# Ledger of designs, part 5: VH-VL binders against Hydrogenase maturation factor HypA (hypA)

Target 1, 132 residues: Hydrogenase maturation factor HypA (hypA), of Synechococcus sp. (q2jir9)
Amino acid sequence: MHETDMTRALIQTLRDWWQSQPGQPQIARVHLVVGQFTCVEPASLTFAYAAQTQGTFLQGSQLVIRETPLIAYCHPCGQEYKPEIGRRYACPNCGSPMEEIRSGRELKIDYIEIDYIECSTNFTPPAQPEVA

## First folded at step 17 (VH-VL; from j4 with light chain R30S S51D)

Design c2
Fold by ESMFold2, look of step 18:
Structure c2 (fold): chain C 132 residues (1-132), chain A 124 residues (1-124), chain B 106 residues (1-106)
Amino acid sequence: as target 1 above (132 residues)
Amino acid sequence: QVTLKESGPALVKPTQTLTLTCSFSGFSLSTWGVGVGWIRQPPGKALEWIALIYWDDDKYYNTALKTRLTISKDTSKNQVVLTMTNMDPVDTATYYCAHLKYDFWSGYYYFDYWGQGTLVTVSS
Amino acid sequence: EIVLTQSPATLSLSPGERATLSCRASQSVSYMHWYQQKPGQAPRPWIYWTDDLATGIPARFSGSGSGTDYTLTISSLEPEDFAVYYCQQYNDYPYTFGQGTKVEIK
């Protein structure tokens, strides 16, 4: 909570990156990894993104989310297990408390997908280094 | 430009309660992904993380000190307050506050700016 | 809790020599951060995200490592490099520090 404010921060990160890029490319898709243990709902984030990108450098772009499951490691048992979010976090075999989380806490940009429009008068190819 | 400054008493007596204030500028604790942390360093010893507070009022404490610590924020005054009860001479240290920021590229928080620190001596 | 163990505790070297500082984590971490600290001063961020030098840090510094083993290297020591260096992780709470490696003049 609150996906609207998170999305605003994400868009600012993308704006800073975009302004630093040669040609300031048109962005097609922003790929995020979102873990189940973040308590962030992908649908809410996607909705906020669509609303906040209208009329911006991200207009028409899509937020693509890959979810990761909550996976913990039980050191006494030497194995991974899948905690029940909101109910049971301890190892189902031995009852040891959740200690090491192997997956499910991610909230990050995976990569940015760029569109290329050859017929646009506003498009220019990326600059090449001058050849001596 | 982000700046932080610690303030509070330089000397406290054993069993007293220490109250430290971190006053900052250049950021807001209402901004998503922002926090303030407290770190201390006894003279000649290693750094020890103490407490964190986030924009959403989530709070985390060093387990060994948790029963003695309270952290709070006043977003309108750009301040974070740390209170530590039952002070002991072993708590003598320089106390730092630091700016915590979320990085969407790595997916982790980190401290990027630190205050100058304030020495708190517990004696008498 | 993730324990960071730095070695050696003290590294006694002369200007111009190469320094290698190690930080070992008790469990795997994704990144390691490094700070430099001189007496009477706050820690200064030195290396972020394992190998990204903080703004204004000289190119003679570098960082490397993965998993549980991380290294800070100074290719040729300068007089201003004699200080204590701390590693820190942000993988999980509490965001722990190593105990420090003091780099001192031999």
Scores: ipSAE 0.671, ipTM 0.799, lowest interface PAE 0.8, mean pLDDT 89
Fold by OpenDDE, look of step 18:
Structure c2 (fold): chain C 132 residues (1-132), chain A 124 residues (1-124), chain B 106 residues (1-106)
Amino acid sequence: as target 1 above (132 residues)
Amino acid sequence: QVTLKESGPALVKPTQTLTLTCSFSGFSLSTWGVGVGWIRQPPGKALEWIALIYWDDDKYYNTALKTRLTISKDTSKNQVVLTMTNMDPVDTATYYCAHLKYDFWSGYYYFDYWGQGTLVTVSS
Amino acid sequence: EIVLTQSPATLSLSPGERATLSCRASQSVSYMHWYQQKPGQAPRPWIYWTDDLATGIPARFSGSGSGTDYTLTISSLEPEDFAVYYCQQYNDYPYTFGQGTKVEIK
């Protein structure tokens, strides 16, 4: 349910952007960054995207998801570590609780790939009639 | 167009409870990535974030004020209500409600529209 | 919480001069936002995401920064620019504002 609603919001964002672009280009791929510390399931999001983009300006486009790991910073140790999601949110060295997250909460568009319609302007100029 | 308007008493006595209502239009609190927040500003002082409610009923409060605050929404009425107990003259401020939106380009929320604010004076 | 410290508290300048406002965060943040407020008015979004001007904001305004240090710059002050500017972070709860910088006419 969450991914469905989020996908709707994402599509709206893409629509707003698309409408603002000169020529309303064909979007080939949407690259999204999703952190592991988000409650977003990439497979569910991809499914929702495919379903909701049917019959829209995004029809045929692909959602490409890059996941980012959860990375925290331990101030007492002065170093980054990877917490075990769902298990332990503490520094493995000193046991200090996780206070600062440096990665893993991302949910954003990284970039969009556009299909360049090569306008083959084969403008063959009409042959000027030879004035006999 | 998004609009927000704060309503409530202009005067509250010390120890009483303040109830403010934010009435809005142009958006729905059933939409993913939407929230409504409250910010206050004492006369001649800085802005202070107070509370926030999201479309999914997730709530956040100013840490210092948390025990005194309750935020709720009525999606059907397009209203958000803030209650603050045990009011004190120090709580005298202009109270603003604001629309919060998620931005997929940055991956963060931001306040894009504000109400005009309502002045609440706490005085005996 | 993330504490935002703005400097200076007051900036007294003449029209046409350059204004530089600083906002320092107690810890690293991804973006900084700025609001302008005039007396008797609600704050207005001014700069989003460190350097994106809000709709209708003149090009003489700019934002920059990263990590803990962010700056709002006015290249040449106009009379309508004299106001209080607040920085805000959306990186972590609670959301916090700076104490503001008052840009006033000398």
Scores: ipSAE 0.798, ipTM 0.868, lowest interface PAE 0.4, mean pLDDT 93

## First folded at step 18 (VH-VL)

Design d2 (from c2 with heavy chain Y113S)
Fold by OpenDDE, last read:
Structure d2 (fold): chain C 132 residues (1-132), chain A 124 residues (1-124), chain B 106 residues (1-106)
Amino acid sequence: as target 1 above (132 residues)
Amino acid sequence: QVTLKESGPALVKPTQTLTLTCSFSGFSLSTWGVGVGWIRQPPGKALEWIALIYWDDDKYYNTALKTRLTISKDTSKNQVVLTMTNMDPVDTATYYCAHLKYDFWSGYYYFDSWGQGTLVTVSS
Amino acid sequence: EIVLTQSPATLSLSPGERATLSCRASQSVSYMHWYQQKPGQAPRPWIYWTDDLATGIPARFSGSGSGTDYTLTISSLEPEDFAVYYCQQYNDYPYTFGQGTKVEIK
């Protein structure tokens, strides 16, 4: 349910952008960054995207998700570490609680790929006049 | 168009509870990525963030004021209510509510619209 | 919490002069936002995401910065630009504002 509503919001954002683009280009792929410490399930998001883009300006486009790991910083140790989501968030070295997250909460558009209609200008070169 | 309006008492006695209502239009607090926040400003002083509520009923409070604050929403009425207990003259300020939305390009929330604010004076 | 420190507290300038306002964060933030406020009015969003001018904001305004150091610049002050400017971060809770810089007419 969360991914469905989020997808709707994402599509609206993409629509606003698309409408502002000259020529309203065909979108081939939407690249998202999704942190592992978000409540977003990439598979569910991809499914919701495929379902909700049918019959829209995003018809045939693909959602491509890059995941970012949860990375925390331990101030007592002066080092980054990777917490185990759902298991252990404390520093594995000193046991200090997780206080600072440096990665893993991202949810954003990275970039959009558009299909370039190759204007095949069939420039048929003018037939060189046969020098009779 | 997004609009917000704060309402509540202009005068509160010390130790009493302040109740402020933010009435809004142009958006729904059932929409993903939407929130409403409260910000206050004492006369001639800086802005201070107070509280925030999201569409999913997630709530955040100013750490120093947390024990005195309660934020709630009525989505059907397009209203957000802020209560602050044990009011003191130091709490005299203009109180603003603001519309928060998610930006997918940056990956962050931000306030894009503010109410006009309501002055609350705490005086005996 | 992330503390935002603005400098200077007051900037006294004449119309036509360049204004440079600083906002320093106690921790690195991804973006800085700016508001303009005039007496008796609510704060108005002025610059989003470090350097994106809000709708209707004149091109004489600009924003820049990264990490902990951010700047709002007015290339040539107009009479209507004299106001208080606040920076704000949305990087972490609690959301915090700078103490403001008052741009006043010299």
Scores: ipSAE 0.864, ipTM 0.901, lowest interface PAE 0.4, mean pLDDT 94
Fold by ESMFold2, look of step 18:
Structure d2 (fold): chain C 132 residues (1-132), chain A 124 residues (1-124), chain B 106 residues (1-106)
Amino acid sequence: as target 1 above (132 residues)
Amino acid sequence: QVTLKESGPALVKPTQTLTLTCSFSGFSLSTWGVGVGWIRQPPGKALEWIALIYWDDDKYYNTALKTRLTISKDTSKNQVVLTMTNMDPVDTATYYCAHLKYDFWSGYYYFDSWGQGTLVTVSS
Amino acid sequence: EIVLTQSPATLSLSPGERATLSCRASQSVSYMHWYQQKPGQAPRPWIYWTDDLATGIPARFSGSGSGTDYTLTISSLEPEDFAVYYCQQYNDYPYTFGQGTKVEIK
């Protein structure tokens, strides 16, 4: 399983980063960018992440995926276009083969969302507690 | 800790076939996002990338050298083998193997570790 | 393929001087990487991802740049900094190197 093995590698990357952090923060969400031209299914990644993070420093965190569209650039026409994945990759205007991909190959961490450091570092006063 | 070591003949005659082995430890070529690359450097000249093999057995070769190169892996032995046919004195160089790894922060591969290199001299 | 052109070819400076090494890419790249190489040694990773010093690299080294223009700077040259410096890109295969800048201490 591509997604299972990829998720294992992603978690190792997160572990290395987390161990290097002062205070080793509680992670709430991991934001990942996944391009359409990667053949990676977001639902499969989310499932693998939930299964593989049980009992780890990522317990209770969520994988949040932003999918990017496949966008190519046609040099003869000087314009971007959106290839039909699985059907037609050439420029619809001039028929030139797809050569420059501007979007859709991403597979990377966008940012990490942390629970408590945001509250501690904000100058906003704490909300008044409700009864009890 | 990742380590790599190149081995093979120090001297090769013109027209012979060179076989180089990269023996490594600290990673597996069955791991997603991992590869091994070969780079050479003729004496006093710049680095030249030659060949690359990924965990999924995808392979890439320098276009100028492609017809002479074959790269393969043996995951159980932690080895990558490079074969280069029809050697010529201009192929005299130090040959390096290097660990290629996918970086999830940038979304790119990069070489994070290099072998010490092995000098291959091609002369009659 | 992406061609990397380094300048100058040779940089001869005295210890304590500032050195600036340039690497220009034939098309835009997201990051530039740098290696140091001394005679008889393998290239050593020096700067990753444009400005991220490899482990153990002295703070007098820094990297900067974007798009097609990247630099490696040595704020105060030390005798051990005599070496050839190579830039490399991983933006697209093949992962090409620059031709090197040789830094010589006068």
Scores: ipSAE 0.741, ipTM 0.823, lowest interface PAE 0.7, mean pLDDT 89
Fold by OpenDDE, look of step 19:
Structure d2 (fold): chain C 132 residues (1-132), chain A 124 residues (1-124), chain B 106 residues (1-106)
Amino acid sequence: as target 1 above (132 residues)
Amino acid sequence: QVTLKESGPALVKPTQTLTLTCSFSGFSLSTWGVGVGWIRQPPGKALEWIALIYWDDDKYYNTALKTRLTISKDTSKNQVVLTMTNMDPVDTATYYCAHLKYDFWSGYYYFDSWGQGTLVTVSS
Amino acid sequence: EIVLTQSPATLSLSPGERATLSCRASQSVSYMHWYQQKPGQAPRPWIYWTDDLATGIPARFSGSGSGTDYTLTISSLEPEDFAVYYCQQYNDYPYTFGQGTKVEIK
């Protein structure tokens, strides 16, 4: 349910952007960054996207998700570490509690790929009449 | 267009409970990524973040004020209510409510619209 | 809690001069936001995401920064620019504000 509502909001964001673009280009792919610490399931989001984009300006487009790992910074150790989601969040070196997250909470559009309609202007120039 | 308006008593006695209502239009608290926050400002002082409620009823409070604060929403009425107990003259301030929106380009929330604020004076 | 410290507290300048306002965070943040407030008015969104001007904000305003250090710059002060400016972070709860910088006319 969460991914469904989120997808609706994402589509609205994409619509606003798309309407502001000259020529309203065909969107081929939407690249999204999703952190592992967001509780967003990429598969569910992809499914919701495919379902909700039917009959819209995003028809045929693909959602491409890049996941980012949870990375925290331990101030006592002065180092980054990777907490184990659902298991251990404390610093593995000194045991300090997780206080600062450097990665893993992302939920954002990275970039959009647009299909360039190659206007194949097959402008076959009319054969200049051979001046006999 | 997003609009917000704060309402409540202009005067509260010490130890009493303040109840403020934020009435809004132009958005819904049933929409993903939407929230309503409260910010206050004592006369001639800085802004202080107080509380926030999201569409999914997730709530956050100012740490120093947490024990005195309750935030709730009525989505059907487009209202958010803030209660603050044990009011003190130090709580005299203009109270603002603001619309919080998620931005997918940045990946963060931001306040995009504010109410005009309501002055609450705590005095015996 | 992320503490935001603005400097200077007061900046006295004349119209036409350049204003530089600083906001320092106690820890690294991804973005800084700025509000303008005039006496008797609600704060107005001014700069989003460090350097994105809110709708209708003149181009003489700019924002920059990264990590813990952020700056709002006014290239040439206009009379209407004299106000208090607040920075704010949305990186972590609570969403804290700086104490403000008052830009006043000399």
Scores: ipSAE 0.808, ipTM 0.871, lowest interface PAE 0.4, mean pLDDT 93
Fold by OpenDDE, look of step 18:
Structure d2 (fold): chain C 132 residues (1-132), chain A 124 residues (1-124), chain B 106 residues (1-106)
Amino acid sequence: as target 1 above (132 residues)
Amino acid sequence: QVTLKESGPALVKPTQTLTLTCSFSGFSLSTWGVGVGWIRQPPGKALEWIALIYWDDDKYYNTALKTRLTISKDTSKNQVVLTMTNMDPVDTATYYCAHLKYDFWSGYYYFDSWGQGTLVTVSS
Amino acid sequence: EIVLTQSPATLSLSPGERATLSCRASQSVSYMHWYQQKPGQAPRPWIYWTDDLATGIPARFSGSGSGTDYTLTISSLEPEDFAVYYCQQYNDYPYTFGQGTKVEIK
């Protein structure tokens, strides 16, 4: 499935990043932007992520997906519009075909949340030897 | 490490078909988000994008050259083949193949590695 | 297709001088990429995603821009910087290159 292979690639990207980070922090959440015009199914991606992250550095982390709408720009009208995905890709005002997309093709990491390891400074200083 | 190498004839006669092979290592065309593209450069001229093939066998061509171009892949051999029909002296150029990779940080593809190129001269 | 226009065509400068290269797109693009090419060599990735230097690229190089206007800047030219620079867009098919700017020694 497309989302399965994509997830594998995403995990590799995250691994490369994670390995480059000092201390290799625990990733809590991965925020992903997915456009409505990408044909990527958020639920399928989330499922694939959960399955493929088991036993990895991403175990227990969550994939959080923000969807972006398809937005096109009509040059003749000088306005943005929302095309009807799978129905009509033309300006609702003038009927001009969709040529410029302003939003909806995104597939990217927005940001990553890491768990802050509370350094429990239970540094109990070694008991100074009593100078008898 | 990603490496690419172009191979094919150095000389082609007008009206003949050019066949170029890109042999690569360090990546697989079975990997999601991977592609191989062809770019050419006539001597002393600018770069021109020619064609692109993805891991899923999706193909894209230069609009002006589309009717003359065919791109294909053999994943098992780590090769991509470009054919261009009806060659003309104007098609004389150095032909490059390049590795395309998807970047999840930007959300776009980019060429991260190029072959050394092969000069193809079209002459009678 | 998205047409990229670079300016100037040729930039004649001396070592130590600042170089400013422009790339203008016929329509808005999200990012611009740059390549450096020296005679007899393949193009080398130089700047990705408008302002990210490729691995090993000196800090004297920088990229900037948005929408239709992008710039590559060399703060102080070194002898090895004299080359042709191409901009490229990955926003839409077909992918397109600028015509190049030749940075040459004065």
Scores: ipSAE 0.810, ipTM 0.871, lowest interface PAE 0.4, mean pLDDT 93
Fold by ESMFold2, last read:
Structure d2 (fold): chain C 132 residues (1-132), chain A 124 residues (1-124), chain B 106 residues (1-106)
Amino acid sequence: as target 1 above (132 residues)
Amino acid sequence: QVTLKESGPALVKPTQTLTLTCSFSGFSLSTWGVGVGWIRQPPGKALEWIALIYWDDDKYYNTALKTRLTISKDTSKNQVVLTMTNMDPVDTATYYCAHLKYDFWSGYYYFDSWGQGTLVTVSS
Amino acid sequence: EIVLTQSPATLSLSPGERATLSCRASQSVSYMHWYQQKPGQAPRPWIYWTDDLATGIPARFSGSGSGTDYTLTISSLEPEDFAVYYCQQYNDYPYTFGQGTKVEIK
């Protein structure tokens, strides 16, 4: 599976980042941006992530995907348009081939969400002297 | 550590076919998000990108040179081969190969390491 | 394809002076990368992702910019800084280079 190899590379990137962090935090969610023109299926990627993270530092974490639309720019018309994926990529007004893609090719980490850990302590700070 | 080294003839006659080999270590072309690119530089002139090959065997060529170029890989030998047909004196340049890597933080590829380059002179 | 235009073509300065190198893209790009090249040597990565100095690059170098306009700045030129600097984009295929700015001793 195409997504299987990609997920392995993503997890290595996350491991390198995680090893560099103070305390090596527990990761709750990995937020990923995936463009519609990447040929990456979000469900397939989510499935591969769940399978490959079991028994790792990512155990229990969730992959959260935000999709971006395919948006192109037609230079002859000077306007953006949305190609019909799988049907027509050329500008609907003038017929120029798709050349400049402004959105839809993203495949990147947006941000990483870590678990907040709160602990109670019985230590009370020493009383401060009264300021005269 | 990633290393790359270009090899091939230093002198080629016009109309001949040039074959260059990039031998590398420290990465595998079977790894997702990895590629090798070829860049050339005529003496005293700017860098010019010429070809790319990716782990999935996707290939891209400079449009002006496309009909003359073939790029291939041998993953088991850690080599990439570039062939350019019908060489002309304007093709005289130092040819570099470089390691291309996908960066998940930016969402872009980039070259992180370059070979030392090999000068190819095309003259009669 | 995205054309990168560097200016000036040549920058003649003395050691200790501030150098500002410009790279303008024909369309918006998310990042700009910079290389340094000395005669007879391969290009060396210098600045990644607009402003991230490559390992071992002195703090007198900095990068900035967005959209179509990017700069490489050398706050106080040292003798080893005289070289040609190239910009490169990875926003769209083909991954084009600028034509270079030569920084030379006045």
Scores: ipSAE 0.733, ipTM 0.821, lowest interface PAE 0.6, mean pLDDT 89

